VHH binders against q9zpq3. Designs and how they scored, part 24

Target 1, 317 residues: q9zpq3
Amino acid sequence: MVTLIVATTADPASINPAAALLAMPGWTAGPILPPDIKSFSNKQTRVIQHDRSIVKEDDLDLRWEEATGEVVDEVIFLSRHTAVSNRPALTVHPIGVLHLKDGESPPQGGKPGWAALPSTRIGPWFRLLKKMAEAHGLVPEFEITLEATHHGPITNKPTMFLEIGSTEEYWKRQDAAQVMALLMWEGLGLGGSEEVGKWKSETGKRKVLLGIGGGHYAPRHMDIALKDDIWVGHLLSGYSLPMEDPTQTKTTPGENYIGGNWRQSIKAAFEATKASFPGGEILAHLDHKSFKGWQKKAITEFLAEESINVGKPNDFT
Short names: E, the ipSAE of ESMFold2; O, the ipSAE of ESMFold2 at other seeds; V2, 0.75 times the mean of E and O plus 0.25 times the DockQ between their complexes.

## First folded at step 9 (VHH; framework vhh_surovatamig_d1)

Design e3 (at its last look DockQ between E and O 0.88; V2 from the best seeds 0.00; counts 0 for: pae O 2.6 > 2)
Fold by ESMFold2, look of step 9:
Structure e3 (fold): chain B 317 residues (1-317), chain A 123 residues (1-123)
Amino acid sequence: as target 1 above (317 residues)
Amino acid sequence: EVQLVESGGGLVQPGGSLRLSCAASGFTFSSYEMSWVRQAPGKGLEWVAVIYSGGSETDYVDSVKGRFTISRDNAKKSLYLQMNSLRAEDTAVYYCARISEDYDSGYYGMDVRGQGTLVTVSS
């Protein structure tokens, strides 16, 4: 089973970390992905450098398996981070397109109402990245943060994005690229140490964070993710929880019916998280201040209806 | 300062054609995915088309596939939308948008900055 690391040649925030990783010992030529895309191999890891847009690379895991016969265990995408604020950042996030309804076309890849299997490494690698960035003098210049679940491409195996942001000046930063390469080197155990963030049957009843509410950078959920031994699944910001205000709609709802895609979003994210963390204890953590009373009531009632446990900060131990 | 200036709208009969332009400034245009979004009278924003930073990969909302073509000229920092076989349902203000990953801003990452350009399709 292999780990795919995917980089694009036109994106300095993608190709530079990949190049830094490939400069480390142990890489050899790997299988060819059709039509003629070369790869590089080191132990269980495969690096692909291609020139297509990442969000258009649907089913790359399955296409790798078909072309090579190697079973893919997980996919890690290296990408730029863009932000209106232009603040420098190093980020980690799961993917999905939960705000769109069936029949709508997603402009940033993926498919409507879908959440990918989240990489089990999101939490552990976020903490490792923070330590490495601090040790290498990138903090406080770069913010080290999670991002809420968003965009594609479509994947079938556990997936995460590792990103450098947020402008061309920072996308090109070689010290940031080196820290990302070190994260992958250590995290995948390529230097001989034990890998970081793999979920194994003997992991026990570890707590898995399912974030509900808050903004794109998930500040309340990041407080949880910084705790020792916490695993991170999907993080649903407010934009992934479209809820129709019952005082502003011209519908005839039932006594406590609240419209919008928020139920489907929560369910999709929960099921994807559960699938990535067999035997794990999934706890939904609500960013309470991001919800009005009617939203909080609807969400908590739905979570109970679906037997999704709610966790307060102290429940994550 | 990021600026996006749309132009090329107007009144056209059903079945007609129109070409929209967007002039961009204040950012590295070639590094961003770009999009057109539209707002029909009394309605919310609707995504129409996206073009990725390399310029050869595109996607469209189903209702415009085969009729609309998004393109870009990175040297001129310009985005275009060629609209053919226009229908009454295409009547809207059309906005150029830069795609940003901080979804808290704009319409699910669609960073709209300009005044838009009005397209009216009427018999």
Scores: ipSAE 0.559, ipTM 0.818, lowest interface PAE 2.3, mean pLDDT 90
Fold by ESMFold2 at other seeds, look of step 9:
Order: sequence, then C-alpha cells, then structure tokens
Structure e3 (fold): chain B 317 residues (1-317), chain A 123 residues (1-123)
Amino acid sequence: as target 1 above (317 residues)
Amino acid sequence: EVQLVESGGGLVQPGGSLRLSCAASGFTFSSYEMSWVRQAPGKGLEWVAVIYSGGSETDYVDSVKGRFTISRDNAKKSLYLQMNSLRAEDTAVYYCARISEDYDSGYYGMDVRGQGTLVTVSS
C-alpha cells in the first residue's frame, strides 16, 4: 500500500517542497498517470506532479489505483496558504466542505456536506513540524499552526494538506521548502528511521481531538494538539457550523429547534474522524468563548444526543 | 493596499446581457484565484463564479451555468463576468473578490473590498 504525495507545478509552495524531497536519495521515475501526470517512487511513497490548481484534481487516490494496481493508504497535498493578514505560516490541516448542503456548488473544490477522512499524521506531524521549524530558525518569522477543516479536492483515503504561506515572497522560500521536505522524509521513514504518525492496529483507549468552534487557525484547539501523543481529527471553525439565531428567525411556537447546517457538519466530521481512528476515543473539544449561550447549549445537547464525548483540556492524555 | 473596483452594472430587460469588470491593484493579480459574489436585495452573499490562477479553470454556481462566463486578463489585472440570458433572479449588487484560505474573513474566504456594481433585471 502506498502514500501518495501530490504537488502542482502551478504553485511554488507546492512544487518546491516536492523538488526538495525528490533531491534526496532513493527516487526513481514512475509511470505517467493519464492525462500527463509525472510520478516518482521511493519505498512506500509516490510523488505525483500535475499542473492544475491543487483543489481541482479529484480522486487521485482512485486514479492511482486504476493506473497502477497499487492501493493508496493516504494522500498528502503540498500547497500554498493565503491569508488576508499576509502573515508567514507553515500549516497542516484536514479537508472538507461542511458548510454547504447537497445541491450547492463548492467554489474551492470538494463536495457539499463532506469531510474527508483525516490523516492520522495531522497531530504528530504538526508537532514535528514545529520542532523542525524551530531548529531551522524559521520561528518566530513563520507561525507554525493547524488550520480548520476546509476545501477540496475530493479524496477517498486519509488526507492532509501541508502548506507554506502567506504571500509570494514566502511561498518561494527555499528554507521553508527544505523543512517541509525534511518533515516528509523523516515522517515517512524514508531515511530508515521509524515513521511518524501511523495509527497502529493496537488502538485501545487513545484520545483523538475533534475541534468544535473557534477561528480558522484553531487557537484553543492548538493548546490540545501540542500535548504529547494527542491525535488530531477534524477541526470545525465557526464557518463550518452555520447556526441560525432563534431570536431572528421564524420558528413554530414552543419549538426550541436551532436551524442551520451545524448538526450535519458535526456528524460528518465525527464520522470521518472515527473512521480514520478505529478504536480511538474521540473527544469533542469546544472553544467555549467562540459561542453565544444559545449556540453552546444547542451544540452540547446535540453532542449528547449523538453520544459524542466532550473533552476538557485535562482529559487529553 | 489591495483594491478591487467593480463596474459595468446597469438596468436590463430579462434575456439581456451585461459585462462586468473589476480592476485590481496592490497585489500580484496572476497569483490569486478570483471570484464574483453577489447580494440580492434583502439576502446574504452568494458566490457566482470562480476563476483559478492561470485563467483556464473555472467553476460556477448551478443557477448561472451556461449563462455566465468568468474570465481574467492577467496583463491588465482585470476580472470580468459576461452575463447572458439575464433573469429577474440575477438582480443583485455584484462584487469581485480575491480568494483567501483564511475563511474567517469575508464570505468563506471571499475577500470583498469594493463597493460593487448594481445589476437590475426588470421588464
């Protein structure tokens, strides 16, 4: 089974880390995927390079299997990060489009109401990336952070994005590209060391973070993700939890229903997280300050109805 | 500083056409995905079309597919929306937006900066 790393020549924050990785020992040319996607192999790892927007190429895991007969275990995308603030960052995140309902068109790939299987490596590689960035002098210039779940493309296997941001100057930074390549090199065990972030078949009572609320960079959940040995699933920012204000919407008399797509978002993210972590203990961690009282009440009641356990910071060990 | 200036709106009859323009400045235009977003009277924002960097890849909301065409001219730092077969439901203020992956800002990462241009479709 293989790990598929995806890069695009359209983006220096994507192709430069891929090139840095391919410059390390052990790579051989692989097949060309239809229509014209180059590939490279090293042990269990396959790198593919296409030339379109990174979010536009759907189902690359299935397309790899069809073309080669090799089953893909996981997909790692190399991409740029953009932000209104323009602050430099190195980021890790799962993907999904949770704020849209069936029939709506997602502007940045994926499909409506969908959460991809999150890579089990998100937590461990976030922590490793932070250590590597510090060791290579990228901190404090670059912020090292998770991002909340967002955008496509469509995948069918555990997925994460690794990104360099947030402007043209920083997308092109070769020292950042080298750190991302070292992360992949060490994280995948390509140099002979033990790989990092695999979920083992001996799963037991291991704690997995499901983030509920907060902003795009998940500051409250970051405190949890920095703890030793904590696994990270989906992270639902407020934009993935659309909730209709009951004081400003028509409701039937006596009904306490809170409208919006927030229930579907939580359920989809929980089920995808559970699927990536068989036997894991999923704990929903709420960013309490990001919710009004009526929102917090509705969310906690829904979590109880769905038997989704809530974790306080000290429950994560 | 990032600036986006929309133009080309007006009053048209159903079935008519308009071409919207957006002049961009203050950033490397060719490096960013761009979008048109609209706001109908009394409604929230709705994205309409997206064009990816490089200009060849596009996506549309279903209600405008086949009628609207988004395009860009990277040399002129300009974004366009050709609107054909206009319907009353297309009446809205149209904004151009730069796409950001920081979804906290704007409408799911749609960085709206301009005043928009009004399109009114009526008999």
Scores: ipSAE 0.543, ipTM 0.819, lowest interface PAE 2.4, mean pLDDT 90
ESMFold2 (binder alone), look of step 9: mean pLDDT 81; pTM 0.817
ESMFold2, look of step 10: ipSAE 0.528; ipTM 0.798
ESMFold2 (binder alone), look of step 10: mean pLDDT 81; pTM 0.817
ESMFold2 at other seeds, look of step 10: ipSAE 0.528; ipTM 0.806

Design e4 (at its last look DockQ between E and O 0.79; V2 from the best seeds 0.00; counts 0 for: pae O 4.2 > 2)
Fold by ESMFold2, look of step 9:
Structure e4 (fold): chain B 317 residues (1-317), chain A 123 residues (1-123)
Amino acid sequence: as target 1 above (317 residues)
Amino acid sequence: EVQLVESGGGLVQPGGSLRLSCAASGFTFSSYEMSWVRQAPGKGLEWVAVIYSGGSETDYVDSVKGRFTISRDNAKKSLYLQMNSLRAEDTAVYYCARISEDFESGYYGMDVRGQGTLVTVSS
C-alpha cells in the first residue's frame, strides 16, 4: 500500500516542496508512468512529477495501480494557492465539486456533485503544519489555514491538497517549501518516527468534523480543527450549498421545500467523510453567521432527517 | 488595483463570428488560470471556457466546444474568446474572470469584476 505524492513541474509551489522532500535521505528512482512521468520511491511513499494541469489529471491512484501493481492508499497533491486577498498562506484541504449538477462540466476538474474521500491526515497535518510554520519563523507572515472543499482531479482514494500561496513571490519561497517537505517527511514517518494522521478502525471517542457553511477559509471550523484529537472531513463553504430563496419559489398549500443542490452536497460530503473514518463519530458543525434563518432551519432539519448529528463547539471536546 | 476590462461584443447574425478581448492589469496575469463566463438574459452565470496558466491547456462547456476558442497572450496581459458559428442561445453578457480560490462569487472560483461585453445573436 503506498502514498502517492503528486507534483506539477511548472508550479514552483508544487515542484519546490517535492524537490525539498526528494533531497532528504532514502529516495530511489521508480518506474516511469505513461507518458514519461518520472517517479521516486521511499518506503511506502511514491512521488510523481508531471507537466499537465494537476486538477485535470484524473485517476492517478488507479493509473499507478495499473502500471505497478501497487495499491494506492492515499493521494497528496502539492499545488499553488491563488488568492484575491494576496495574503501569504500555507493551506490544507479536501477536494470535490459539490455545487454542480450532473451533466455540467467542472472548470477545475473533478465531476459534478462529487466529494473525494478526504485524507484522514487533514486535521492532524493542519495542526502539525501550524506548529512547524511557527517554529520555522513563517508565522505571522504566512497564515496557516484550512480551505473549504473544492475542485478536482477525480480520485478514488483518500485525498488532500497541500498548498503555498498566494502570489508568485510566495509560491517560490524556499523556506515555505522546506516546511512543507518537513511536514511530509515527519507526517509520513519517513525518518523512522511514527507517522501522523492515520485512522484505525477502532471503536471509541473519535470525533470527525464535517463543516457546514462559512467562507472559503473556514474560520469557524478552524476553531474546531485546532482542538486536540479532532479529525477533519469535508468543509462545505456557502458556494457548495446552493439554496433557492423561498420568497422566489412557487407557493403551494403545505409546501415547505427549499430547492437547490444543497442536500446533495451535504449528503455527498457526509458519505465521503464517513467512508474515510469507519467507526468515527461525525459531527456537522454549522457556521451560523453564514446562514439566513430559513437556510439554517432547512439545513438543521435535513441533518436530523438524515440522522447526521450536529455538533456545537463544546461537543468536540 | 485588479482590473479586467472586456470588449469586442456586438450584434451579429446567426452563424457569424465575433472575437472578445479582456485586458488585465494589477496582478501577475501569467500566473492565473483565466476564464470566460456569460450571463444570458434572466439567467445566472454560466462558465464558458477556461485556459490554464501555461496557455496550452483549455476546456469548454459542451455547448460551445468546436465553435469557441479561448486563448491568452501573457506578454500583453490579454485574454481572448474567438466565437464562431454563433447561435441565438449564445446571446449574453460575457465576462472575463480570474480563477481564484479565496474569492466567492455566484459561480465557483470565478472572480468576475469587469462590466462585461454584450453579445447579441439575432437576425
Scores: ipSAE 0.408, ipTM 0.741, lowest interface PAE 3.3, mean pLDDT 88
Fold by ESMFold2 at other seeds, look of step 9:
Structure e4 (fold): chain B 317 residues (1-317), chain A 123 residues (1-123)
Amino acid sequence: as target 1 above (317 residues)
Amino acid sequence: EVQLVESGGGLVQPGGSLRLSCAASGFTFSSYEMSWVRQAPGKGLEWVAVIYSGGSETDYVDSVKGRFTISRDNAKKSLYLQMNSLRAEDTAVYYCARISEDFESGYYGMDVRGQGTLVTVSS
């Protein structure tokens, strides 16, 4: 019942949507978190503003609990998106660091081999954001997209990132900041309307997308996420599924031995998704075009071994 | 066009020092997190150090902590890596990188564009 929204003053794509939200009715000053983090409250929502890297401040949900006695139920981070292409985007995504091995230090926070609990709001808020961005004239200038699971910080509660990208010109865009604020305002029901994206295991669809493969912007999985009432868990791009080409290895014969961290990545993402959606039907959707035959065979065999159901697009209706 | 040009590599004995430089152009340098990445002979790219927004927040791979220092000069659009107490294991081509979150840009979202600069640590 407590939603923690995290912004950093170091980033206009973070602080400007927070400021736009705080300009709406009903906010009051809240407690100060150590070392000197300002907070604001409106109903069940708490906004905090720190001044460091958004991906480096670990355990903010626990630090809130320590400072206030309130248990945090979910965390929403406001951040910038950066891209090699520099194309403008508004994005929603889960977090985790699945591509790194034990002992490696992730430069964008998190920890190796870890997937955070995905926010249940990822799917519903992606659809709401797309509708809002269109209604407010940001499309086609901004691409509205999911992102595959990546980076930190470390949390132990359902988490998602909301981002504006992809260059300084667009990070500063006030109309984009306003749309993100409206997304949070409506999505959290702060104006009195029904909130969007609360897990409803007793009503509606219980199908939960676990994306396997594809590129960073998850195009095939986005087609599924656009369907009515589909929930979205983790989305594993090819980057999160390191698989060693068996023609380059000579360790053992057999189709079951394919090196790389891909098994651990899938299992971590599945277990985190399962934990966020109690009683949900998790369906692994494979972007088949992103895999060679040997990769697809290995993945489907592993999914069967782990009792993870595969979903074709029509299984999400 | 985004450009990253590395320099400062060379041959040094174990225990020696080098300072690497990276000249950046074609983007708003001060707005980006920047990193050094290296590629040892016969191995893939691996992350070495990152400097976050604002320039005072940094992080390092454990094997170089206490020996390497990343820094930046936003006015000169330059990134640096001061490398002290060099070891044979530090032998690699070193690249500077712009951080990108689309993760399609190579190693962990590291936008590597230059030819790199070779550091050889050998007696």
Scores: ipSAE 0.323, ipTM 0.704, lowest interface PAE 4.2, mean pLDDT 88
ESMFold2 (binder alone), look of step 9: mean pLDDT 80; pTM 0.810

Design e5 (at its last look DockQ between E and O 0.80; V2 from the best seeds 0.00; counts 0 for: pae O 3.3 > 2)
Fold by ESMFold2 at other seeds, look of step 9:
Structure e5 (fold): chain B 317 residues (1-317), chain A 123 residues (1-123)
Amino acid sequence: as target 1 above (317 residues)
Amino acid sequence: EVQLVESGGGLVQPGGSLRLSCAASGFTFSSYEMSWVRQAPGKGLEWVAVIYPGDSDTDYVDSVKGRFTISRDNAKKSLYLQMNSLRAEDTAVYYCARISEDFDSGYYGMDVRGQGTLVTVSS
């Protein structure tokens, strides 16, 4: 099993956590990838450092395999977080560009209507990160949060982003970088402890959250993600669910449907989540207050039509 | 606070050229992906071009590839769009945008804040 960690040299929120991780025991130099990307190895973990924008570097998992013959099993990106609020944050999120239609060009990488396989570690590492940030005095200064699914690059294996935000002052914070390095160190079991967040086959009841609705930081879904043994797939903000208001469009006789790309968005996120969690019980959790009545009705009917189970907060146990 | 001020628009004939500028302040300009978006009369916003941190990574909507060039000058905190071989379909108000990770605040993650600059391509 190989974990590929990707860092960008020009991004302090990326290179500083990577450097903190590489300062821990057990790293050796790895191969140099075209066009001149340094790599490092420790057990089943590979770190690469490059000087280009992460969202433009498609298929790094396949490119690693082509260069080395070694199959990548998961990808973790280290990156800055930007926000209009400029408030400090440590975040974890899946990637995808669900809100765009075929033929639209995604400005932040990925491709229209695509959702990456979500890392199974998103939920467990979010909870671990929250504990570590508290233990290291970063709370309440830094918010510790999930983010809704967004942007690229294109990947072919389970993927997540770990981010430090939200301005240059905070991107450079060495205490935040150290906490992210400790998260990776302990989460990947590099110090000898059992790794965190690896999906194992079992017959037990394992619940996987598919978040539907809400804002970018998913506050209603975070209530679910903080529960013990809850796994997190894709999180679709309202922006990823484009729905055309039927009262502002003419309806065709005999055709009473809600336009927009919201059905494709839900389906793509569900299928990617299902693929990352074989045998898991996927439960769609709706942020009800983010929807008007007509939207909620359409979404719940579509979920039923597609046999996607809806979970209330108490169903996540 | 973040400020973006567009300039350089005007009336040109088909086949002509214009160079748009965007003056940025209130954030670390060199650290952000920057973009141009446009709004044609009666239409919604359309993403046109993006430039990533560092000066060499760019991407464009298909309809402008080979005709438009996005660039930046980090020392001047300025974003540019060189528009060549202009067509009537390029008529729009052009806005520059900072890319934001929280899409709640803009068009497809684009933080559009300026008044825009009008480009009119007409005989």
Scores: ipSAE 0.399, ipTM 0.726, lowest interface PAE 3.3, mean pLDDT 88
Fold by ESMFold2, look of step 9:
Structure e5 (fold): chain B 317 residues (1-317), chain A 123 residues (1-123)
Amino acid sequence: as target 1 above (317 residues)
Amino acid sequence: EVQLVESGGGLVQPGGSLRLSCAASGFTFSSYEMSWVRQAPGKGLEWVAVIYPGDSDTDYVDSVKGRFTISRDNAKKSLYLQMNSLRAEDTAVYYCARISEDFDSGYYGMDVRGQGTLVTVSS
């Protein structure tokens, strides 16, 4: 299983964790990818460093294969996290641009209505990151959190982002960078320990969280993701579920269609999650407080139509 | 406190040009993706252009490609939009925004804070 780790040289929240990881034993120089992307290798892990915007560098997994002949099996991006609140955070999240309609231009990469294959490591590494951050004295200063599915770039293999936020002071924090490097070192088993978060459909717990609703930091879904052995797929916040209020449009009797891209968003996220977790039991977990009654009814009916099982918190045991 | 102040709007004839400016303060300007968004009369916000930090990468909504150019001056903490070959459909209030990954507002992560600057394209 070949893992491609992507860093950008101009982003301290990206290059500093990468540099910390590369300072550990076992790295050798690898090929230069077009146009001038440096790479490094350690066992089944490849690190690339580039100087362009991370969300616009599409298809790096395929570009690696084109340049080297080696197939990439997963992609991990190291990046800054930005937030209106400016609060310090260490985050893990899947990517996609589910809120946009076909034909709209995505300002932050990806493509409209698209969800990447989520990394199977999102849940397990979120839990590991929380433990490591606590052990290294970063909590409570840094929040350790998931983020809902958002932005690009376009990828073709299971993907996640690991981020340090949320201001330049915190992007530059070397202790946070070291914890992210340790997460990757331990999580990928580079030091000889067993790796974390590899999907094996024949054994173990197979329940996969598909988050429906809530805010960007997914607090209700995080309570589920903190349970041992729970896998995490896509997390759809309210902004990925645009629903048109039927009371704001006049309809005739029998016209109960709820407009907006919410159906397409759920379908795309479900299918991408299913593809990353073959044989997994995907359970949609609804943040009920984030929905009005008509929204909840529409969503639950659609989930039933699509044969997508709903999970309450105790169903994730 | 984060502040964004737009200027440079006005009345122009179709085919004309304008240059919009945005003065930024209260954050490390050079570290952020910056964007222009616009709001035509009676319509919602529409993304126009983005410029990425630390490099020259830009992107545009298709309707303005080849006509508009976004740029930045990090030393002056300023964002610009050069608008050429203006059309009546470009009439709108133009806002600058920094981009945040917190999309909860439904504005595609566009952190809009200013009063905007009105561009009117008419004969």
Scores: ipSAE 0.434, ipTM 0.754, lowest interface PAE 2.9, mean pLDDT 89
ESMFold2 (binder alone), look of step 9: mean pLDDT 81; pTM 0.820

Design e6 (at its last look DockQ between E and O 0.87; V2 from the best seeds 0.00; counts 0 for: pae O 2.7 > 2)
Fold by ESMFold2 at other seeds, look of step 9:
Structure e6 (fold): chain B 317 residues (1-317), chain A 123 residues (1-123)
Amino acid sequence: as target 1 above (317 residues)
Amino acid sequence: EVQLVESGGGLVQPGGSLRLSCAASGFTFDSYEMSWVRQAPGKGLEWVAVIYSGGSETDYVDSVKGRFTISRDNAKKSLYLQMNSLRAEDTAVYYCARISEDFDTGYYGMDVRGQGTLVTVSS
């Protein structure tokens, strides 16, 4: 069972953290994957360096298994973060393409209506990253944040992205790259300490956050994720919950049905979260301020219909 | 400030060709994936093509695959769309977009800033 870390050589926010990690003790050259992808091994961890866009690397977990015979347990992508605000950030997020319907083509990989298995490490590593960034003087210059579920590539094993943003100046920051490398080093237990964020079925009855609503940077859900022992699954921003206003819909007038992909989005995210956290207690946390009354009513009724429990902040303890 | 300025649209007969251009400024152009997005009359936005920051990897919506070619010139900070074998359904305002992860604004990470350029395909 291996952890696959994916870096792209042309992306300084990707290759620099990978290089910082590879400079630490214990790495050996690994196999070359088709077509010509270099790899490195340290204990359970495999670092892959390639020169293509991350979104072109569908099924890399299965392709690793085909090429090496090793079963992949999880995938961690190292990437740049881009933002219209250009604000510096260190981010952690799950992936999926929940705003698109069948037949629509996603421009940044993945497949329509799909949520990847979220890495169980998202919550614990977000907290560890925040601690490390503070200790290394990166805060408040860098915002340390989660991101809502978005984009591909397609993966079959638990997945997360670790990103440095949001402009070339910050993508290239070596102090940020070193903090990301330390996160991976400590989080995977490569130095001999206990790893962080591994889930086991006996961990059941621990709370797993399913974020519903809010903006891309999940501010309300981050307050929950900062609590001790809270695990994080998918985080659905408003853009992953397209809901058609019943007073303005272009469909049959008078119908009670609230259109849009929001039901499919919640269901896909819930099922993927459940699959990553066997025995876990999944609680949907609604960012109430991000919803109009009719949206909140529809979502809460759907959650009840699907037997998805709702959690208020105090329920996450 | 970030600017994207589209040009090259016009009236063309079915089967004809047009080349769209997008002049970019105010950001590190070669570090961003770029896209063409279009809006047909009375319809929502539809992405058309994506070119990745390295410039050699591309993707297209199925309806234009084989007919349209996206390209970029990082030295000129320019994005292009060569449109061949044009059809009536290609009639739209075409926008240049940079790709960002701020899905809260724009169209699902398609950071559209320009006025677009109108392409009309009609006999």
Scores: ipSAE 0.513, ipTM 0.799, lowest interface PAE 2.7, mean pLDDT 89
Fold by ESMFold2, look of step 9:
Structure e6 (fold): chain B 317 residues (1-317), chain A 123 residues (1-123)
Amino acid sequence: as target 1 above (317 residues)
Amino acid sequence: EVQLVESGGGLVQPGGSLRLSCAASGFTFDSYEMSWVRQAPGKGLEWVAVIYSGGSETDYVDSVKGRFTISRDNAKKSLYLQMNSLRAEDTAVYYCARISEDFDTGYYGMDVRGQGTLVTVSS
């Protein structure tokens, strides 16, 4: 069973961290996958290098399995981060396209209404990345942050993105690329140390954050994710929770109903998180300041209806 | 300063064609996915087409598939939309957008900055 690391050859924020990792000991050339995807092997880790847009490369996990016979356990994508602010950042995030309904076309890949299985490493590697970035002098120049769940490609196994942002100058920064390579080296245990962030099935022992609300960089949920022993699933920003204002809508008789795709978004994210963390205690953490009273009431009632526990910051201990 | 300047709009009869252009400056154009979005009178923004940074991969909203073609010229820092078989419902202001992961901004990360170009399809 293998961990698949995916690099895009035309993206310096992707290929440079991959190259830095491949410069470390133990790599052997692997098979070439159709059409001409180069691969490299080290222990249970496989690095592939492809030259298409990463959000259009669906099912790379299944395609690896078909080409090699090896079962993929998780997928880690290396990518650039783009931001309107253009501020430098190193980021970690799960993927999904929760703002669209069935039948809508997703311009940034994935499929509508879908949340990928989140990698169990998101929380632990976010904390490790922050520590490494600090130790290597990248802070405060680079912000070290989570991102809320967004975009594709379609995957079938636990997935996360590791990104360097947010302009060409920073995408090509070799010191940032080296820190990402060290994160993967240590996190996957390739140098002989115990790996970081692998989940074991334990009933009710560990707490898993399901973030609800807030902005793209999840500042309230990051406060939780920085705590020791907290695992991170999906993070639903406000854009993944479209709610129709009831003062602008007349509801149908007999239905206590706030329209919009928010119920389906929460359910999809919860089920994907649950599937990645068997036995885990999933706690929904609400960014309270991001919700009006009617939104908070609706979300809280839906969470209770679905038996999804709410966690306050102090419940994450 | 990031700038996106749209042009090529106008009045056209149903079944006609137009080609829209977008001149980009102030950023590394060939590193960004680019998109066209439109806003019909009295309505919100609607995504129309996207082209990925390599220039060979594209996607379209269903209502324009087979009629519209997005393309780019990275050397000229330009984005294009060839619109054929135009219909009355294509009437809108068309905006060029670069795609950003800041989904809090624009239209789900589609960073609209220009004034747009008006396309009117009328008998």
Scores: ipSAE 0.567, ipTM 0.825, lowest interface PAE 2.2, mean pLDDT 90
ESMFold2 (binder alone), look of step 9: mean pLDDT 80; pTM 0.812

